# Ledger of designs, part 25: VH-VL binders against c3mjb8

Target 1, 104 residues: c3mjb8
Amino acid sequence: MRIKNKIKKRIIELIELAYITARKGDLELAREYIKLAEMYSRKGRIKIPLKYKRMFCRKCYTPLITGVTERRRIRSKILIRTCLICNWQRRYVLSRNKGSNKEN
Key: E = the ipSAE of ESMFold2; O = the ipSAE of OpenDDE; V2 = 0.75 times the mean of E and O plus 0.25 times the DockQ between their complexes.

## First folded at step 7 (VH-VL; framework fv_pritumumab)

Design sFD
Fold by ESMFold2-Fast, scan of step 7:
Structure sFD (fold): chain C 104 residues (1-104), chain A 123 residues (1-123), chain B 107 residues (1-107)
Amino acid sequence: as target 1 above (104 residues)
Amino acid sequence: EVQLLESGGDLVQPGGSLRLSCAASGFTFSDYAMSWVRQAPGKGLEWVSFISGSGYSTDYADSVKGRFTISRDNSQNTLYLQMNSLRVEDTAVYICAREDYDFWSGYYYFDHWGQGTLVTVSS
Amino acid sequence: DIQMTQSPSSLSASVGDRVTITCRASQSISSYLAWFQQKPGKAPKSLIYAASSRQSKVPTQFSGSGSGTDFTLTISSLQPEDFATYYCQQSYSTPLTFGGGTKVEIK
């Protein structure tokens, strides 16, 4: 239990660090931190929380920083995120009731 | 409801040390990055320091780098600012601020602020 | 560091007036701009983020616009409780920086 909690904490730390590293302009190092977080996730059999999974590109692992490494467009309650590095896209739908978000 | 309450402000001599606390309630503290912002008497707002939700990543204004240390205890829902080698120009009300993230816009922003605690540095 | 220049430093207005406050960044900050209201002896209150997004419970009289370097906060019909000092703030890069503030005084 302690081991899994330690691994989950490390995953979160690495993703936070990756985002800040990317903000400072080092995209290569940021990607390495994300890859390391995913390795801990797989080996520890611990799911990356959705909040943190949304912080990086699923294809190239670059942290997604609005207006810097990603573009966001909102059309009729659909958010379209585009990675400016690899052109990966994902759509997210606001729920009909009280704004619960969904991932496509 | 979200509440942030600062404490620890005092009158201290130049070169002295002081530790500020910010007690958080009404939300999952570890999910939010926090900052300290200060305001000198009759002056505007100045950002001092940042800490990520996990506590692993920190940042500081150049004016306080090497003298101040930001930390947090997520088990006690408390943010700290350890201030060393205090200078007269550090005199200010110190306010803790919570940073939220709007997923739909993609922007981080301060959404809640504490009342502040006054630090006076003089002989 | 990104310098935030706010104008005017103060203005006098009457209830019902349209008030505009401007903020200029020394370099492009995209939409990483927030607006805060502060009353004497009180903590800042968050009004707007991402240049134009109104925070929860903030009255519709407050609106923000702009992108890049030039930003505006508009109060479409000034209310008695709106007399306060207003600050802009950039979050594009560290250190986070605030404008010098605009004091909105009763005429």
Scores: ipSAE 0.752, ipTM 0.896, lowest interface PAE 0.9, mean pLDDT 91

Design sWDN
Fold by ESMFold2-Fast, scan of step 7:
Structure sWDN (fold): chain C 104 residues (1-104), chain A 123 residues (1-123), chain B 107 residues (1-107)
Amino acid sequence: as target 1 above (104 residues)
Amino acid sequence: EVQLLESGGDLVQPGGSLRLSCAASGFTFSDYAMSWVRQAPGKGLEWVSWISGSGYSTDYADSVKGRFTISRDNSQNTLYLQMNSLRVEDTAVYICAREDYDFWSGYYYFDHWGQGTLVTVSS
Amino acid sequence: DIQMTQSPSSLSASVGDRVTITCRASQSISSYLNWFQQKPGKAPKSLIYAASSRQSKVPTQFSGSGSGTDFTLTISSLQPEDFATYYCQQSYSTPLTFGGGTKVEIK
């Protein structure tokens, strides 16, 4: 389906654009791009690929840029990501087997 | 194995145009951002342009803005650099580079480079 | 634009020597600092990313350190294949910028 293919492409484009916009300092506009991508995802019934879902804060929608808008810490084979804007956290379990991970 | 192969370098007169290509193989091309980096004879490295994996977002060094256009064809696994209004100071070896991402550290970085293609701009 | 100042521009060393190359950013770049090796007539080879992380298949004699504005690449025991030009590069913001390079020559 052409429509679904166009929507999927637009979701990815918006998230990439949001990340770059945030890197240039415009966090508010970046959040709006992420919200728009989520709207397309819901309306089109198209899941945001995990790679792109990991690029923004699930609470405040700010793109997560290491050392700028997020902090990363590794403790006992667990990666902890912290949003520096809203203090949202997510934990990921490290595995030495094939680089697998789990979200908690 | 990851391979990047540039082509299209030539001798061209000032004001001329040239299109460079970088053929990628051994990986899912659309998952990676790409850059063009150049090196003038006997000089250091200079970043020229960047493109996102989808091709939607691009960026350029100020010295080439308005003259060069970076693009990609993900169906053909090929990166392009369209060079217009060429100047003598654009003379360089042009190298394509792949940008990787380490999720655990959170950093983007160049991991693979092509061999480069020489562009000579002279009258 | 972020300027990268690399020193020295060249040095002479013998096999087995410990070599240090420094790179200074005109503003803080956190750990967005990468190191590359280039041999004459060849494309650059990636060595270090995120200031201190070794790339795949890079020998252990290469190490990187630093954060903020001051960074160092160390070659703990120079090997014959290590005579090359080394470049630092910041990836904190565009335009991406490289240092001027350090040529490591045989003494």
Scores: ipSAE 0.722, ipTM 0.887, lowest interface PAE 1.1, mean pLDDT 91

Design sWE
Fold by ESMFold2-Fast, scan of step 7:
Structure sWE (fold): chain C 104 residues (1-104), chain A 123 residues (1-123), chain B 107 residues (1-107)
Amino acid sequence: as target 1 above (104 residues)
Amino acid sequence: EVQLLESGGDLVQPGGSLRLSCAASGFTFSDYAMSWVRQAPGKGLEWVSWISGSGYSTEYADSVKGRFTISRDNSQNTLYLQMNSLRVEDTAVYICAREDYDFWSGYYYFDHWGQGTLVTVSS
Amino acid sequence: DIQMTQSPSSLSASVGDRVTITCRASQSISSYLAWFQQKPGKAPKSLIYAASSRQSKVPTQFSGSGSGTDFTLTISSLQPEDFATYYCQQSYSTPLTFGGGTKVEIK
């Protein structure tokens, strides 16, 4: 149990580090941190929490920084996120006000 | 209700050390990044340091880098600022601030602030 | 470091007045701008984030606009409780930096 908790903590740490690394301009290293986090997730059989999974592009693994590495557009209660590196997109439908959404 | 309560401010001599605490309640502490912001008497706001929710990543203002250390104990819901090699110009009210994230817009922002604790550095 | 310049440093106004405070960043910060209100002896209160989004329980008289380098905070009809010092802040990059503040005083 202890080891799984340490692995989950390391996954979170790596994604946080990747985001900061990307903000400083090192996108290649940031992607490597994300790939490492995914490896820990896969081999440890621990799901990346949704909050952290939303912090990076699912196609190219670049951390998604609004206005820097991603573009966000809101139209008719739909949030569209676009990765500016690989053009990956995902739509989020808001059924209520901000903070209530449905992915894809 | 979200509450942030700072403590540890004191009168200290130049070159001295002091540890500040910020006790958090009313929310899941580990889900939020935290910052220390200071305000010298009669002056504006100055950001001091930031720490990620896990505590693994930290950032510092150049004026305090190498002298101050930000840390957190998520089991005790407490944020810390260890201040070493204090200077007269470090005299300020030190305030802890919680950073939230609006997924809809994609931006991080401070949403809650403590009342602050006064640190006076003088001979 | 990103420098944040606020203008004016102070202004005098009457209840019911429209007040505009400006903030300029030394480089483009997209919409990574927040506005805070501070009364003497009190902690700052968060008003606006993402340049134009009002925080919870913030009155509609407060509005923010702008992107890139030039930003404004508008108080459409000044209330007695709005006499305070206002600060802008960028969160685009560390170190996070605040403007010098604008003191809104009673005329």
Scores: ipSAE 0.822, ipTM 0.910, lowest interface PAE 0.8, mean pLDDT 92

Design sWY
Fold by ESMFold2-Fast, scan of step 7:
Structure sWY (fold): chain C 104 residues (1-104), chain A 123 residues (1-123), chain B 107 residues (1-107)
Amino acid sequence: as target 1 above (104 residues)
Amino acid sequence: EVQLLESGGDLVQPGGSLRLSCAASGFTFSDYAMSWVRQAPGKGLEWVSWISGSGYSTYYADSVKGRFTISRDNSQNTLYLQMNSLRVEDTAVYICAREDYDFWSGYYYFDHWGQGTLVTVSS
Amino acid sequence: DIQMTQSPSSLSASVGDRVTITCRASQSISSYLAWFQQKPGKAPKSLIYAASSRQSKVPTQFSGSGSGTDFTLTISSLQPEDFATYYCQQSYSTPLTFGGGTKVEIK
């Protein structure tokens, strides 16, 4: 029985469900799914994988759907994401190494 | 390299059942949502079903809802389509497609397709 | 469901021609629009995503434009290998829907 793997799977399932729920227009329920995923992450001491962590607003927990709940701008190899619900912003820059994107 | 290989297509009677498989290799299968798309002889593309990377969330076209079930086994890198109550109009080449995500643009899209497997439903 | 209307259904062209194919969504889909090329007996090949982003290894003669409801695929100088059927597809909402296809034929 690998408990940590089961919790990680549940975190991913909740974030996927939140994104789908937000696409259907239910932002309130989507935020609750994200909050539940964060709770499992904290109590289980399991990090949300970066890919999934990037799918929601850090401030208001709304899933970030391009052109619907977020806006993206690219300038000088910097991506600026803006949550259209709470106006939270985050910048992402290409790393100095192989050009992998990095959260700034 | 990314490879998707479908199998299981066959000739089947109306009302019959068939299970299709899509074997994936060359990438971390569980990180990608997958779809089945079909194409009837001489016709265009029609989306059939979608499944999330975890397998938890699924979607179906109305024409197959209640008859087809999409599933995946991430431990075996395999996508499935269980087809029940088959109809003549289900005759098509069934193709699996991988959905990728461009972080910089923020958009999901199909990037790789399999060869397809032919399902013929006739009496 | 979002309906995708693609036009023309077919066109005849010569090598070196500029070809334009249009796709109209029944409602706004932002830039959730992709273009695919399909040759007889073959699986589709992905060309464009996010309305205007060219996929890896796709020749520069292919370009996409548009947003909202009206989209265009342009082939700036048709090559012999470009005679094929082209499909647009929206991924804004489920069910995912394809246009009816445009067959690009030799004149």
Scores: ipSAE 0.704, ipTM 0.876, lowest interface PAE 1.2, mean pLDDT 91

Design sYD
Fold by ESMFold2-Fast, scan of step 7:
Structure sYD (fold): chain C 104 residues (1-104), chain A 123 residues (1-123), chain B 107 residues (1-107)
Amino acid sequence: as target 1 above (104 residues)
Amino acid sequence: EVQLLESGGDLVQPGGSLRLSCAASGFTFSDYAMSWVRQAPGKGLEWVSYISGSGYSTDYADSVKGRFTISRDNSQNTLYLQMNSLRVEDTAVYICAREDYDFWSGYYYFDHWGQGTLVTVSS
Amino acid sequence: DIQMTQSPSSLSASVGDRVTITCRASQSISSYLAWFQQKPGKAPKSLIYAASSRQSKVPTQFSGSGSGTDFTLTISSLQPEDFATYYCQQSYSTPLTFGGGTKVEIK
């Protein structure tokens, strides 16, 4: 069935659109696009791929644009991302020694 | 091995049309945004157009808006640039470029480029 | 549009020299700056992104620095294969814009 593939494609399209919309300064509209993508994900029972989940704040749904809507800090092999809108934070353990699997 | 190969460049008259292609291999094409960049003979680089991985979002330099259309066929791993109402100043080598993302830094950047295809617009 | 100004437009240098190329943005671009090398008749080769991050397989003689409006590419010890034209590029805002290029020539 192609329906699930169409829903997944729509989710990806909405997140891409949200990111570009946020880069052009319309954060409120960008957040609505993300909320819509989350709704399609929930109703279609299709998980948002990790790459795309990392593109927005999990608390306020603002797209995370480095130096614009988020701050990134690397301290002691830990990446700390901070949403500049709602102050949401998440930590990630860094490994760059082997495998160039940056986005997998 | 990432490879990008452009084709379609030709000699065309002012007002003419031309479609360029960029064949991609060695990576999951749909995961990457792509751009067209051009370089006029003896001149520097000029960004022309952008398309998101899904193909849904596009952007254009003001000099080509309304005349050029960027598109992609993710099932065929191919990027396109449809060029209409060509002008002498569109004469350039057209190069496709892949945009990568470094999650740890948070920055997008061009990491791979094709060889380019020459478009000459003259009477 | 964000204008990118490179200086110098050209320079002559010898193997082993330290070469610096500067790039200035007309407004703050944070660290949304990349550097590319281009040899005659060839496509650009990506060198540096995020102002200071070297791309895979780029030699350590290449380094980038700066943030905001002023950026520098440094080649610490110029090699024979480093004679080329170098371009900076901002990706902070659309349209993406390139500097005018700096040609590094043999003395």
Scores: ipSAE 0.739, ipTM 0.889, lowest interface PAE 1.0, mean pLDDT 91

## First folded at step 8 (VH-VL; framework fv_pritumumab)

Design E1 (at its last look DockQ between E and O 0.57; V2 from the best seeds 0.66)
Fold by ESMFold2, look of step 8:
Structure E1 (fold): chain C 104 residues (1-104), chain A 123 residues (1-123), chain B 107 residues (1-107)
Amino acid sequence: as target 1 above (104 residues)
Amino acid sequence: EVQLLESGGDLVQPGGSLRLSCAASGFTFSDYAMSWVRQAPGKGLEWVSWISGSGYSTEYADSVKGRFTISRDNSQNTLYLQMNSLRVEDTAVYICAREDYDFWQGYYYFDHWGQGTLVTVSS
Amino acid sequence: DIQMTQSPSSLSASVGDRVTITCRASQSISSYLAWFQQKPGKAPKSLIYAASSRQSKVPTQFSGSGSGTDFTLTISSLQPEDFATYYCQQSYSTPLTFGGGTKVEIK
């Protein structure tokens, strides 16, 4: 479990680095960090935590930055996230009891 | 109830060192990124440093880069700022701030602030 | 670095007045703009994020607007507890930067 913890740490480090890199405008390098994180996850059989899974496009691996690399629309309590690089969409049902979301 | 309590502010000489702490309670500390923000007497707010919830990523204002180190101990629910090579210009109230994420709109934002701790750098 | 220019630096107003405070960014920051309230000797209190989203328990007289480079905080009817200094802050890129503040005083 010690080795598994080190692999999980590396996965998280890479995804955080990818997001920072994408905010600086280097999307190609950012995608390479995400691909490497996915490789560690697959080889180590370690699931990427949901918080971090939501940080990048699952199709093209671009970090998702609101208004820059993704568009968000809310229609009838459904959030639609669109990757602006590859047009992949994902839909979410909005809930007041979702994790770090504003609850008040 | 979310609480952030800073401590460790003191009077120090130029070139000295000081370590600030921010004790967090009322929430899962490791889920939140944190920042230090400072305010010189009678002046506005200045961002100093940021650390991710995991502690793996940090960022610094240019004015403190190389002199200050942000860190956290998620087992102790405590945020730290190690300040070295202090200058008179570092005199300020230092405030810790919690960063939350609005997943619905996709924005990070500061949602809670501590009371601050005063650091005075003078001869 | 993204410079935030806040105007006015101070103003005097009476209870019930409509108050507007302007914040200009040196480059486009989309909607990555927050507003804070600070009373003397106290920590800042978060009011608005994402240019126009009111934080929980923030009274409805506070509203934010704008996108790109020009942003406005509006207090539709000033209350006795609203006399404070207000700061804008961009979160588009690091270093995070604040406006110089606007002190709202009672007249």
Scores: ipSAE 0.758, ipTM 0.885, lowest interface PAE 0.9, mean pLDDT 91
Fold by OpenDDE, look of step 8:
Structure E1 (fold): chain C 104 residues (1-104), chain A 123 residues (1-123), chain B 107 residues (1-107)
Amino acid sequence: as target 1 above (104 residues)
Amino acid sequence: EVQLLESGGDLVQPGGSLRLSCAASGFTFSDYAMSWVRQAPGKGLEWVSWISGSGYSTEYADSVKGRFTISRDNSQNTLYLQMNSLRVEDTAVYICAREDYDFWQGYYYFDHWGQGTLVTVSS
Amino acid sequence: DIQMTQSPSSLSASVGDRVTITCRASQSISSYLAWFQQKPGKAPKSLIYAASSRQSKVPTQFSGSGSGTDFTLTISSLQPEDFATYYCQQSYSTPLTFGGGTKVEIK
């Protein structure tokens, strides 16, 4: 349990670091951090929390930054997120309340 | 109701150290990233430091890097700013701010601010 | 660093007036722009985020517009409680930077 928590911590750190790195303009390094996080998740059999999984493209591992690496469109009560690097697309049904995503 | 209350501001000499606190209430503290922003007397706002909700990631302005340390205790709902090697130009009201995230639009933004605590660095 | 140039630095207006404040970024920041209100001795109050989205409980007289480098805060009809200093802030990249502020004073 203790080791598992440590691994989870490392996964989250890497994803957060990737996001910060991407915002600094180094997408290549950012992707490497995400890949590493995914590897830890897989090997450790640790699920990545949803809020962190939503921070990067599941196809190309690019951190998703609105207007930079991600395009967002709302059409017919559906949110469409498109990765501008690989065109990966994900759809979300619009919830009752627009607001923060604090799922953890 | 969301509340942020800063404390720890004092008068110190150049080269001195000070630790600020920001007590948070009215929300799940660990779900939100936090920042320190400061305002020198009669001047504008300057971003100082940022910390993720988990506390695992931090960022600093170049003006304070290596001297200031941001941290948080999520069990105590408290944000901290350890300030070392203080300079006269560090004199300011230090304000803590909560950062929220709009999932549908994809933007982070400050939505709540404390009133601030005054730090004065003088010989 | 991204420099935020805010104008004017101050203006005088009357209750009911339309007030416009502008903010220019030294480089494109997409829509990563927020507006804040600050009164003397009080905590800053968040007004707008994402260039044009009003925060919760923000009166409808406040609106934000713009993208890229040029942004505008508009107060359609100035209310007595709106006399304050306003700041723009970019969140496109760190370090986060603020405009110099605009003081809205009573004429």
Scores: ipSAE 0.621, ipTM 0.895, lowest interface PAE 0.9, mean pLDDT 94
ESMFold2 (binder alone), look of step 8: mean pLDDT 92; pTM 0.922

Design E2 (at its last look DockQ between E and O 0.54; V2 from the best seeds 0.62)
Fold by OpenDDE, look of step 8:
Structure E2 (fold): chain C 104 residues (1-104), chain A 123 residues (1-123), chain B 107 residues (1-107)
Amino acid sequence: as target 1 above (104 residues)
Amino acid sequence: EVQLLESGGDLVQPGGSLRLSCAASGFTFSDYAMSWVRQAPGKGLEWVSWISGSGYSTEYADSVKGRFTISRDNSQNTLYLQMNSLRVEDTAVYICAREDYDFWHGYYYFDHWGQGTLVTVSS
Amino acid sequence: DIQMTQSPSSLSASVGDRVTITCRASQSISSYLAWFQQKPGKAPKSLIYAASSRQSKVPTQFSGSGSGTDFTLTISSLQPEDFATYYCQQSYSTPLTFGGGTKVEIK
């Protein structure tokens, strides 16, 4: 349990670091951090929390930054997130709460 | 109701140290990233430091890097700013701010601010 | 670092007036622009985020527009409680940077 928690911590740290690194303009290094986080997740059999999984493209591992590496569109009560690097796309049905995702 | 209350501001000499606190209430503290922003007397706002909700990631302005340390205790709902090697130009009201995230539009933003605590560095 | 140039530094207006404040970024910041209100001795109040989204409980007379490098805060009809200093802030990249502020004074 202790080791598992440490691994989880490292996964989160890497994803956050990737986001910060991408915001500084180094997408390649950022992707490497995400790949590493994914590897830790697989090897440790630790699920990445949803809020962190939503921070990067599941296809090319690029941190998703609105207006930079991600495009967001809302049509017919559906949120469409598109990765601008590889065109990976996800759709979300809009719920009553359209604001913060802190509950995830 | 969301509340942020800063404390710890004092008069110190150059080269001195000081620790600021920001007590948070009215929300799940660990779910939100936090920042320190300062305002020198009669001047504008300057971002100082940022810390993620988990506390695992931090960022600093170049003006304070190596001297200031941001931290948080999520069990105590408290944000901290350890300030070492203080300079006269560090004199300011230090304000803590909560950063929220709009998932549907994909933006981070400050949505709540404290009133600040005054730090004066003088010989 | 991204420089935020805010204009004007101060202006005088009357209740009911339309007020416009501008903010220019030294480089494109997409829509990562926020507006804040500050009164003397009080906590800053968040007004607009993402260039044009009003925060909760912000009066409808406040609106934001713009993208890229040029942004505007508009107060459609100035109210007595709106006399204050306003700041823009970019969150596109660190370090986060603020405009110099605009003091809205009573004429």
Scores: ipSAE 0.479, ipTM 0.871, lowest interface PAE 1.1, mean pLDDT 93
Fold by ESMFold2, look of step 8:
Structure E2 (fold): chain C 104 residues (1-104), chain A 123 residues (1-123), chain B 107 residues (1-107)
Amino acid sequence: as target 1 above (104 residues)
Amino acid sequence: EVQLLESGGDLVQPGGSLRLSCAASGFTFSDYAMSWVRQAPGKGLEWVSWISGSGYSTEYADSVKGRFTISRDNSQNTLYLQMNSLRVEDTAVYICAREDYDFWHGYYYFDHWGQGTLVTVSS
Amino acid sequence: DIQMTQSPSSLSASVGDRVTITCRASQSISSYLAWFQQKPGKAPKSLIYAASSRQSKVPTQFSGSGSGTDFTLTISSLQPEDFATYYCQQSYSTPLTFGGGTKVEIK
């Protein structure tokens, strides 16, 4: 329905804004934008699309910027992402049917 | 296939205005951030402006800030650049570019470019 | 603003030559560096991003290296279609900035 589409658009807008805010160095404000997006997701019962869920640390809500707020390591086709703020890690496995790094 | 087609370039006098369009096809337009990049005759590339996939967030080069406005209509799959108070130094081919994300390496990058539209500012 | 200094501004080479183009940033940009190819009258073509990641369908003679402030584009064996102007570009911070370009000409 149209209401759910509007809420989903706002969630996406907030996560995009959070990433830009973090890139400019304001991590505190960036986290507040992520928390607000999460609140809209919970109250509207709208799942955040995977593409956007992967843009921030699920533990501390910091937007993940390679080489700035996160470190990435690739070992034997496993991607390990480490949040440099809270040290939370997550691992990702490369699909056997695709050699592209662009599948999201 | 991804296609980007710019239009609206013209000959205008200093102080004039012009609106450029970039028609997008072959992909879900709202999933991608977009930029305008320009190239003066015989010169290199200069980034002009950027807009997020949703259209909510924008950024501008200092040389155009306050004079140019980037926008998008995701229902029409079209990117725009409104150019006001044009100067001779704005003379360039204006090119739209699509920004994609490599999740595996964690970087954004331009992956497709339009052909460009020529803007000439002269009296 | 981050200045990108590209060298050389032009070079002359023969088919089969190894060509090296360098780009230096005025401050560390980590690996936020891309390379583009442009032929006269045509749109830029994306070659490399993240300093060393090749775009899809980009031929294997193109490779990128470097991090921090010093970056290199290498064409391992120059092909007839590789005569063009090459630009580096940083995406570490706005405004995004390009190097001045390197024109690769037929010797």
Scores: ipSAE 0.799, ipTM 0.887, lowest interface PAE 0.8, mean pLDDT 91
ESMFold2 (binder alone), look of step 8: mean pLDDT 91; pTM 0.913

